# VHH binders against Transcription termination factor MTEF1, chloroplastic (MTERF1), part 7

Target 1, 262 residues: Transcription termination factor MTEF1, chloroplastic (MTERF1), of Arabidopsis thaliana (Mouse-ear cress) (q84x53)
Amino acid sequence: AGETSDTGILFREKLIYLQDLNVDPHKALRVNPSLRSAPISSVVSVETLLSSTGLSRPAVGRILDMFPDLLTSDPESEILPVLRFLSNEISISEQDIPKSISRCPRLLISSVDYQLRPALTFLKTLGFVGRDTITSRNTVLLVSNVERTLIPKIEYLEEGLGFTREEVAKMVVRSPALLTYSVDNNLVPKVEFFIEEMRGDVKELKRFPQYFSFSLERKIKPRHRLLKEHGILMPLSEMLKVSDGQFNHWLLELRLRSAERR

## First folded at step 27 (VHH)

Design j2 (from y3 with S54K)
Fold by OpenDDE, last read:
Structure j2 (fold): chain B 262 residues (1-262), chain A 121 residues (1-121)
Amino acid sequence: as target 1 above (262 residues)
Amino acid sequence: EVQLVESGGGVVQPGRSLRLSCAASEFTFDDYYMHWVRQAPGKGLEWIGYISHKGSTNYNPSLKSLVTISRDDSTNTLYLQMNSLRAEDTAIYYCARDYEGSRDYYGMDLWGKGTLVTVSS
């Protein structure tokens, strides 16, 4: 009778602790049933490790709420390897580790051996070599599946644009964001529009891969239509980097100049 | 740099409205489901809603009447309009991108730093 009462008390304490960490205990127990029998020390140990990276307690709680399985994870065998990977293999500074984790918490629940390292290896083949190629700013690339997400993008850039592997590699190193764009929702429609409607040279896309960072429907198409109506040709970079106000102003000036020449 | 930056948070009185912004850098919303998520003190994360890559919205039923999610693709900015704010709406508000629209936090590969909203008299 005493042991059962003690276990109940300890369980309640654990729940209170979770709440104090801004972790929904009910959700946590549903998602991670092992949490029910896990001692509070398990939770504390995980918190301690995460906090040691420089994460604030609220941030730690947020992450643990996101991924309740972490609450019963072994810090040494499951979390620390990720941290070491980021520090030692990616060369992210201690100061940037918590930033990286906060931006992409999924890093913590990613396998080093099956996800992070393979991604790194693949990225290296594309030219992401050196200390400053992968930083806290683009760690999202490490959590991308190589076969399902990264390779198809590379293949499309090669096949769809007719670029060599080397050309594509240079593009993605220069603009890593390319590897985060959807093939079907972003690359394909934008390429089609560029080739079919704009009658552009694909070489320009090689020079200005940022083309793919702009909205097709709200920026590229409208601006192109306006330019086309006025018989104006301009580089993509000039067309897309400016604000709407600047673009309109520029267009007006061009029109005025054209009228003066007539 | 690929990033999300929330803004517009602050102290607001009950009953007032507030619009939060989330600025995206180096990617377009055409590729992602964009989510708003909040965390109140002492509570877990609460999913607010998302806007799909096609512009369709989905909301938490408990918050549907109080919030509107929209976006401006010309400025790559996501918005959360909140009306009739209450003390219980005090929270850090985050925007996050999701490639699949799974509403699972695992699918959200990029998060902002969050913006604090405090509703107090």
Scores: ipSAE 0.851, ipTM 0.950, lowest interface PAE 0.5, mean pLDDT 93
Fold by OpenDDE, look of step 27:
Structure j2 (fold): chain B 262 residues (1-262), chain A 121 residues (1-121)
Amino acid sequence: as target 1 above (262 residues)
Amino acid sequence: EVQLVESGGGVVQPGRSLRLSCAASEFTFDDYYMHWVRQAPGKGLEWIGYISHKGSTNYNPSLKSLVTISRDDSTNTLYLQMNSLRAEDTAIYYCARDYEGSRDYYGMDLWGKGTLVTVSS
């Protein structure tokens, strides 16, 4: 009778602790059934490790609520390897580790051996070395699947656009975000529009890979239409890097200059 | 740098409206489902809703009447319009991107730092 009462009390204490940590206990138990039998010390140990990185307690709670499996993870064998990877292999500073984790919590539940390190290795082949190495600003690339996500983008740039590996490497190093864009929803439509409608030279895309960071429907197409209507040619960088106000101003100036030449 | 930055939070009185912003850097919403998620003190994360890459919206049924998600692709800004705010709406509000629209947290690979909204009389 005493043991059963004790287990019940301990369980309730665990639930209260989770709630105090901003973790939904019911959700956590549903997603991670092992949590029911796990001692509260397991949860505390995970919290302690995550907090030691500089994460605030609310941030820790958010992450643990997001991924309840972490609540019963072994800090040393499952979490620490990720942290060490970020610090030692990516050379992220102690100050930037919590920022990276907060920005991309998926890092914590990613396998070093099967996801993070392979991604890093692949990225190095694309030129992310030396001064262009992966930093805390690009850690999102480490959680991208190499075969399903990264390689298809590279293949499209090489085979679809006819770029060499070296050219592609330069592009992605200059604009790492390229590796986060959808081939079908972003790269293909934008390339088609550039070639077919804008009658552009693909070489310009090599020089200005940031082209793909702009909205096709809300920025590229509208601005192109305006330029086309006035018979004005403008480099992509000039066309897209400026605010709407600046663009309109420049458009007006170009029109005035054209009129003066006539 | 690929990032999300929330803004617009603050202290508001009950019954008031508030619009939060989420600014995206170095990517566009054309490729992603963009989510709003919040976390109240002492509670877990609560999914608010998303706007798809095509502009369709989906909301938490419990919040549907009180929130509107929109975006401005010209400025790469996501919005959360909240009306008739209550004390229980006090929370940190996050925006997150999701490539697949899975609506699970694993699919959300990029999060903002969040913005605090406090509803108090």
Scores: ipSAE 0.880, ipTM 0.954, lowest interface PAE 0.5, mean pLDDT 93
Fold by ESMFold2, fold request of step 28:
Structure j2 (fold): chain B 262 residues (1-262), chain A 121 residues (1-121)
Amino acid sequence: as target 1 above (262 residues)
Amino acid sequence: EVQLVESGGGVVQPGRSLRLSCAASEFTFDDYYMHWVRQAPGKGLEWIGYISHKGSTNYNPSLKSLVTISRDDSTNTLYLQMNSLRAEDTAIYYCARDYEGSRDYYGMDLWGKGTLVTVSS
């Protein structure tokens, strides 16, 4: 059946509606030109669906201002599949759905078939199952591109460090933050420093993958230099898990114990 | 859980300064561009600026002289310093992470809940 024209008065009513929703109408029309001809009832249908998840009206407005293409999306064919994926395949509770969306609005514009489910399937092959399954706490991993982001990180840990796929899988399940690190800007420089300057054994990185969560320039390098200057050997976990104040206190204590033994 | 949490909001008098913080958990803070974005009552989102993983900043030109973004990678904390606050600075302030360093919201895949700043007498 047909759609009515949005000229004159109807166009102004749509702009007023968007403004009341805290959506910048000029930005929304620039990003999504189809909005100009869309009936206001279609826009309201999108708000209605998002509100039904438990999102407040301000939260809905924020999401729609962030992603104006949603304003002309078909709720049934384009938005509902994401909501059903989160509810049924990730098993996020009704209480947690609005929290997950608010924290990662990009979920709503991600293809279930080409992004979310492939990411989930890939993560399951690594061992994100059972107790370690993806939950509302880490749904952001699902918006990571499998080919561009996830696979290169796994391949670096296998090929660059000489670990088996099974060993890498156990590492990332134990430390999921590892999947958030840049290969070129994080993993590579930190591995190079560990091997070449610290002369470490890569097996220690397997036991303590949290090494990659620490700043190379502000923490790893300075603490290594201090330990080297004082001739002290220390496991990565003891070296890195404490504040600068605690580290300096422990360094002093170890130096005093060495002097007492002499 | 993987999240960002803003703090430091509240009521402040015009002309005063305020510092907001954003605590990151369960991801590598060092490797991300970090953004501040705000939304005033009745308005859409306004990008404030970002700071790169190397510490380089980029600001919304209209706010450049009034704000300073900094990061402390050893405590996984992002900061927004705001000076000479005005009534129009009343807003909910959000932090967001961004792997690529774009200004569009698509690249910002993780957001905090926001902290309210009210500038009034």
Scores: ipSAE 0.469, ipTM 0.824, lowest interface PAE 2.9, mean pLDDT 87
Fold by ESMFold2, fold request of step 28:
Structure j2 (fold): chain B 262 residues (1-262), chain A 121 residues (1-121)
Amino acid sequence: as target 1 above (262 residues)
Amino acid sequence: EVQLVESGGGVVQPGRSLRLSCAASEFTFDDYYMHWVRQAPGKGLEWIGYISHKGSTNYNPSLKSLVTISRDDSTNTLYLQMNSLRAEDTAIYYCARDYEGSRDYYGMDLWGKGTLVTVSS
């Protein structure tokens, strides 16, 4: 520990090791200059820890090329705490740990104390406990910042829809995807369209939070325009949960019934 | 679960075209920039390009004449069309979502498992 990497042959061995992992050594050195002086044993210890989780070598290589700062991290003080958090506090099975990491590599570079645990603690206050706890299926919620991301989404649902904190909490526990939607790019324009153009009842959004999962421009607006053109009222769930083919079929049937009465 | 799944990989002959798909579950594409990234044997990650939540595309200049990225928000599916495939295009191809569109891998918080494309006779 502390040996120089600039002896030529030792430096070349480190570059070859990185290339065997499919890590671009030139990019890694540019992003992480400390890698130049790091002993190859330190680099190997990081790879060994990641591999021990069950990640394949291609997955390990991808993660290290994605985040070259990991190559000079201390496995025990900087990486293992994330793995322990996933295993012990989220209770992700040994088999599911590599899947969770592969899907969201950002978990590995997130502070347990300043990011992951605060996010988990906040989610628990909303009711993500017991049967509804965070699992390997939604660990991506844990990389969302509480103050900058999660709280603003909750507060917007309260203020934009006029719901109590308790009502919003139940909505997000039932439909955790709500916490993945952008306030500015999804929630705001969809709420504004629902209230101002569709003249909708916000209680319907409490019953059908999936509204926010549909494209505003490619599904919500076009289907609303068609219904409005024909003077047809349709529940939000029936308007949006069906394919374009089924929607057009129902629209045609409703138009035919309306024409028969005229 | 919140995930991305790539498909359409396989063995193809040089000169052929191939279209890869990336399906999203439990979130909408229209909130995100969606990226394609690949990793060839012995090489690091190579960014291919993105398509924004409004449909604007941006490509790696070295690949822009060979690839087209598109999205279908009604099916939550991202596509990569690759033409005139070469042996150099052999790689694992990944899709990823990104809120800000910066090409910064830190900002890509969700990745697929990858699909292998092998260009071989």
Scores: ipSAE 0.374, ipTM 0.775, lowest interface PAE 3.8, mean pLDDT 86

Design j2 (from y3 with S54K)
Fold by OpenDDE, last read:
Structure j2 (fold): chain B 262 residues (1-262), chain A 121 residues (1-121)
Amino acid sequence: as target 1 above (262 residues)
Amino acid sequence: EVQLVESGGGVVQPGRSLRLSCAASEFTFDDYYMHWVRQAPGKGLEWIGYISHKGSTNYNPSLKSLVTISRDDSTNTLYLQMNSLRAEDTAIYYCARDYEGSRDYYGMDLWGKGTLVTVSS
């Protein structure tokens, strides 16, 4: 009777602790059944490690609620390797570790050996080395599967644009976000529009890969239509990097210059 | 830098409306499902809804009548309109991007820092 009482009390304490940490106990127990038998010290140990990175307690709770399996993870063998990878292999500063984790919590539940390191290795082959090395700003790329996500994008850029591997590599280094864009929803439509409607030279895309960071429907198409109506050609960078007001101003200026040349 | 930045949070009285913003940098919403998620004190994360890459919306049924998600692709900003706010709506509100629209937090690879909304008299 005493042991059952103690077990019950301890279990309740654990639940209360989880709630205090802003972790839904019911969800946590459902997703991570091992949590039921795990001592509260397991949870505390994980929290302690995550907190030691500089993460706020609310941030820690958020992450643990996102991924309840972390609650019973071994800090030394499952979490610390990720942290060490970020610090030692990516050379992220101590100050930026919590920022990186907060921005991309998925990092914590990613395998170093099967995901993070392979991604890093692949990215290095694309030219993410030296001054262009992966930093805290690009850690999201580390959680992208090399075979299923990164390689297909590279292949499309090569095949779709007719660029060499080297050219593509330079593009992605210039615009790392390119590796996060959907082939079907972003790259294909934008390339098609550029070639077919804008009658552009694909070499310009090589020089300005940021083209793909702009909305096709709300930015690229509308501005192109305006330029076309006025018979004006404008470099992509000038066309897209400016505000609507600046664009209109530039349009007016270009028209005036054209008139003066006639 | 690829990032999300929430704004618009603050202290509001019950019954009032509030619109939160989420500014995206170096990527377009055309590629992602954009989610709003909140976390109230002492509670886990609650999914609010998303707007798809095509602009379709999906909401938590419990919040559907109270929230509207929209986006402005010209400014690359995501919005959460909240009406008739209650004390229970006090939370940190996060925006997150999801490539697949799975509603699984694992699929959400990029999160903002969140913005605090406090509903109090």
Scores: ipSAE 0.880, ipTM 0.957, lowest interface PAE 0.5, mean pLDDT 93
Fold by ESMFold2, last read:
Structure j2 (fold): chain B 262 residues (1-262), chain A 121 residues (1-121)
Amino acid sequence: as target 1 above (262 residues)
Amino acid sequence: EVQLVESGGGVVQPGRSLRLSCAASEFTFDDYYMHWVRQAPGKGLEWIGYISHKGSTNYNPSLKSLVTISRDDSTNTLYLQMNSLRAEDTAIYYCARDYEGSRDYYGMDLWGKGTLVTVSS
């Protein structure tokens, strides 16, 4: 109801402000009850800081609706440290900051001291430095937990494939996507299929870690079945990197070469 | 680069159907729940649904009869089919990936830039 006391009018103005940003005020109040008592000037200060990075108004609204706790955050102590981290420690350009945030808004609600910097420090120990450093294009790695997520993946690659820590580090720097794959749902099933069914040499996985980026059921298994049916051996990169049309062309070429040698 | 790119948006007449696409680069859908989320003018984000890495779907109950989510892991493409479009379906449509299959946004670590759908005559 719109005609209330002066305090009620100010509260309604806050809700209208949020609606103009495409923030659902009722959902925001449910998630962040402190928003009810927060002055509208505090809410505006958060929007102003985010807009000053170059984020579009729709992007700011999306982020605030996504994470309503930001609406009652202190810009100087809770948001700006993340922005300074991205600018100074990752060295992301001012024009790339909004792109990185828009792609991975979770950065803004991540602790610099307990999440972002520890992740960066760990990634540096693997060799994400110099020309291989973290950029605006892969800041998503910084929101991965070191102990719960990153280390277990490194340890599986060491133990499951029998590689040294140094070898695994080189693999992940060359193919950072390895740090995004599930151990149980990706790495284990694909290693088991490669060793047990394809009878593969693990050194090939070191040379071609992109193996783990391909669908086991829709690409790896069907292509292996076709090669097995025709008695053909093919390097993983030739087997997997090419389109179905190019794969069938390669299959035909290798069959022709085998026929010529009979 | 690791990214999601939506396509298929545009202006469409009420009552028509529309299919949106979301292409993944430098990762595979095999490991993720893939979500569709939209934001209409003046409104907050509305979760549409997800499809799991094994193909099971879960939808916002208010939209369940109007939408279908599918994925093609061989082309790394996620789809949203929308039928009987109404003016209220005008929104920016985003795809997002999620490792854990949550419905909150904390678990969605990678988003596309969105594609605008406008339903008008």
Scores: ipSAE 0.425, ipTM 0.799, lowest interface PAE 3.1, mean pLDDT 86
Fold by OpenDDE, fold request of step 28:
Structure j2 (fold): chain B 262 residues (1-262), chain A 121 residues (1-121)
Amino acid sequence: as target 1 above (262 residues)
Amino acid sequence: EVQLVESGGGVVQPGRSLRLSCAASEFTFDDYYMHWVRQAPGKGLEWIGYISHKGSTNYNPSLKSLVTISRDDSTNTLYLQMNSLRAEDTAIYYCARDYEGSRDYYGMDLWGKGTLVTVSS
C-alpha cells in the first residue's frame, strides 16, 4: 500500500513539473508513452541541457511540448551530439545556438549521422564552403532531406533553366532560400512566366536568383503587366527589390525619359 | 536570411480585437502552409490554424469563430485577426512555415520568435 502511494505521488509530481514547464502532460504521455515510467530526473536532465545552451525556460518548454520524445531522451547520446554538430561542424557561436534552435526546433530531433551531416556534406558540394559556409542564418537547410528536397531543386534548376551544375551552385550560394522553394508551386510557375510571358533571358535568373523569392501573383505579374502596358523594360532586380511606391516612382521617371527621347 | 518575425502583440483589454503580423523574409507564402500557434502560461502549444499555399484556411474548431488568418503576398506578411479577446487568450503567438503540408510540429521547420499578447482588464 505504501509503494503504490509513493509511485502515485511521484507520478503526480512529474506531471506538475511538466505543466510548470509549459508541457502538456496529457499530450506528452500520449505521444511518448515511455514518459509514464520515466523518472522526473530524466525530464530535468533534458531541461538542464537545453537550458545550458542559453534557451529560456519558456523556450525549452515550447520545444519539449513540441517534441515530447525529447522528455525521455538521453541528453548525452541524443541531444548533445546535435549541439556539438552545430558548434563544431557548423561553427555556430554559443550565442547563436539557442537562436538557431528556437528558429528551427527540428534540429534537436534530427539525426546527425543521417540528416544533418549528410545535408552539410551535400551543401558543401554546392559551394557552401569558406565565406559561403552554412551559418546560423541558414541552418534550416540542414534539416532538409537531401534526396527528397534538395536534389530535386538542383535538378530542376539544371534541367528547367538549362544551367550547368556550377551555375546552379553559384545561384544557390547567392540565394540559399532557393533550396527551400517548392519546385511545383514556386520554381516552375515563375520560370514559365519569365520565359513565356516576360520573354526573359534565363541568364538573368542566374544573375538574380532572388527572383524566386518574390510573389508571382502579387508582385511579379502585376509589375510586369504594368511595365508591358507602357512598353518599358526593366531588369528583374530593379523591378522587384523596390517598394510599391518606389516602383511607381521609377515607372513615372522612365515614362518621362521615354517621352523626352521622342 | 530566411526568417519569420511576429509583431503586434501587447496588452489589450477583454473584448477588444487585435491583429498580429508575421513578416517573412526571403521566401514567399505561395509554396508553404503558414501556421499560427500559441502557448499560454502553464499550457502546451495550441494550434490556431493555417493558410495554405493556395490561400485556403483551416482553423482549430475551438478558435474558429474568434480568429481569421490572412496574408498579403505583396508585403509578404501573414496576419492573425483575433476578436473578442479574453483573458485565456493571453499567450505567446508564433507563426511557423510548413513546407510538407503536415499539421504536426515536425513539419514546421521555421518559427518566429513569437509575440506576447496579454489580455487583462
Scores: ipSAE 0.881, ipTM 0.957, lowest interface PAE 0.5, mean pLDDT 93
Fold by ESMFold2, look of step 27:
Structure j2 (fold): chain B 262 residues (1-262), chain A 121 residues (1-121)
Amino acid sequence: as target 1 above (262 residues)
Amino acid sequence: EVQLVESGGGVVQPGRSLRLSCAASEFTFDDYYMHWVRQAPGKGLEWIGYISHKGSTNYNPSLKSLVTISRDDSTNTLYLQMNSLRAEDTAIYYCARDYEGSRDYYGMDLWGKGTLVTVSS
C-alpha cells in the first residue's frame, strides 16, 4: 500500500521500536521480509493485543523475536482466535493466560482449526472433560500433533501393556505426563526393564504410571539392583517416590536391623 | 504445573564463573533435548546450545569456549556453566525443551520464565 512504503524516517522509527522491544531487526527482516513495508501502526497493534493478555513487555518482545512473522499478522484474524480459544474453549482465567503463553509461545502460531481444536477434541475422547479437562497447567499438550505424536503414544500403551483403550485413557487422564514421554526412548526401555529384569506385573504400571517419570539409569536400575542384592520386594511406589537420600537412609536402617537379628 | 524454572542468576563480577540451573516439573526431562537461550538488553534471542536426551552437546560457535551444558536426569535438572563472564553476558537466560532436536525456536514447545544475570563491577 502507498503509505506502507519504506521511507528513511519511518523505517528508522520501526527499527528503533523493534529494538526497544528486544526484537533483533536484522533477524526479523530476514525471516519476515514483509516487515519492511508494514506500517509501524500495524506492528504496534500486535504488541497492544499481546500486552492486553497481561504479558509483560519483555515477554511480548521475546515472543515477537522468536516468531517475527507475528509482527505483520492481523491481530483480529490471526492472533485473537487463539486467545479466544484459550479463554472460551479451554476456559483459562485472565490471570493464567499470560503464564500459558509464556510457557508455550508456540500456541500463538498454532492454527485453532487445524491444530489446537483437533488436539483438544482427541484429548476429550480420552476423558479430558469436566473436572479432568485441559487447564492452563497442561496447554502444551495442545501443540502436539494428534496423528504423529499423541496417537502413537496411546497405541503403544495399549499394545505394549495389553490394556484396553478405556484403561489407557484412565491412566493418561490421571497422569497426563504420559503423553509427554517418548515411545522409543522412555516407554519401551522402561517397560522392557520392568517385565524382563524386575519380573513385574504390568497391572502395577496401570496403578502407578508415575514409574515412567523416573530415570531408568539413575533411579530405577540402581534401586532395583540394591533391593535385589538385599532380597527385598517393594511396590514401585515405595521404591521410587522417595529421594535418593531417604532411600539410602531406609536401606541403611534395614541393613542395621538385619545385622542385629543375625 | 508443567514448567521449567531457571535459578542461579544474580549480580556477578567480571571474570567470575556462574552456574545456572533449570528444574523441570511434571514432565519427563529424560526424553527431551534441552536448550539454553539468552536475551541481552536491547537485543534479540541468542541461542547458547543444547544437550540431547543422550547427553550429546552442541554449542553456538561464538560461545563454545565459554559455556558448558550438562544435565542430571535423576534430579530433572539442566545446568549452564559460564566462565570468564563479561559485561556483554548480562542477559535473561532461559531454558527450553525440544522433542525433535531442532535448533530453531519453533521446535521448542516449553520455556522457562528466565533468570537475570548481571555482570557488573
Scores: ipSAE 0.457, ipTM 0.813, lowest interface PAE 2.8, mean pLDDT 86

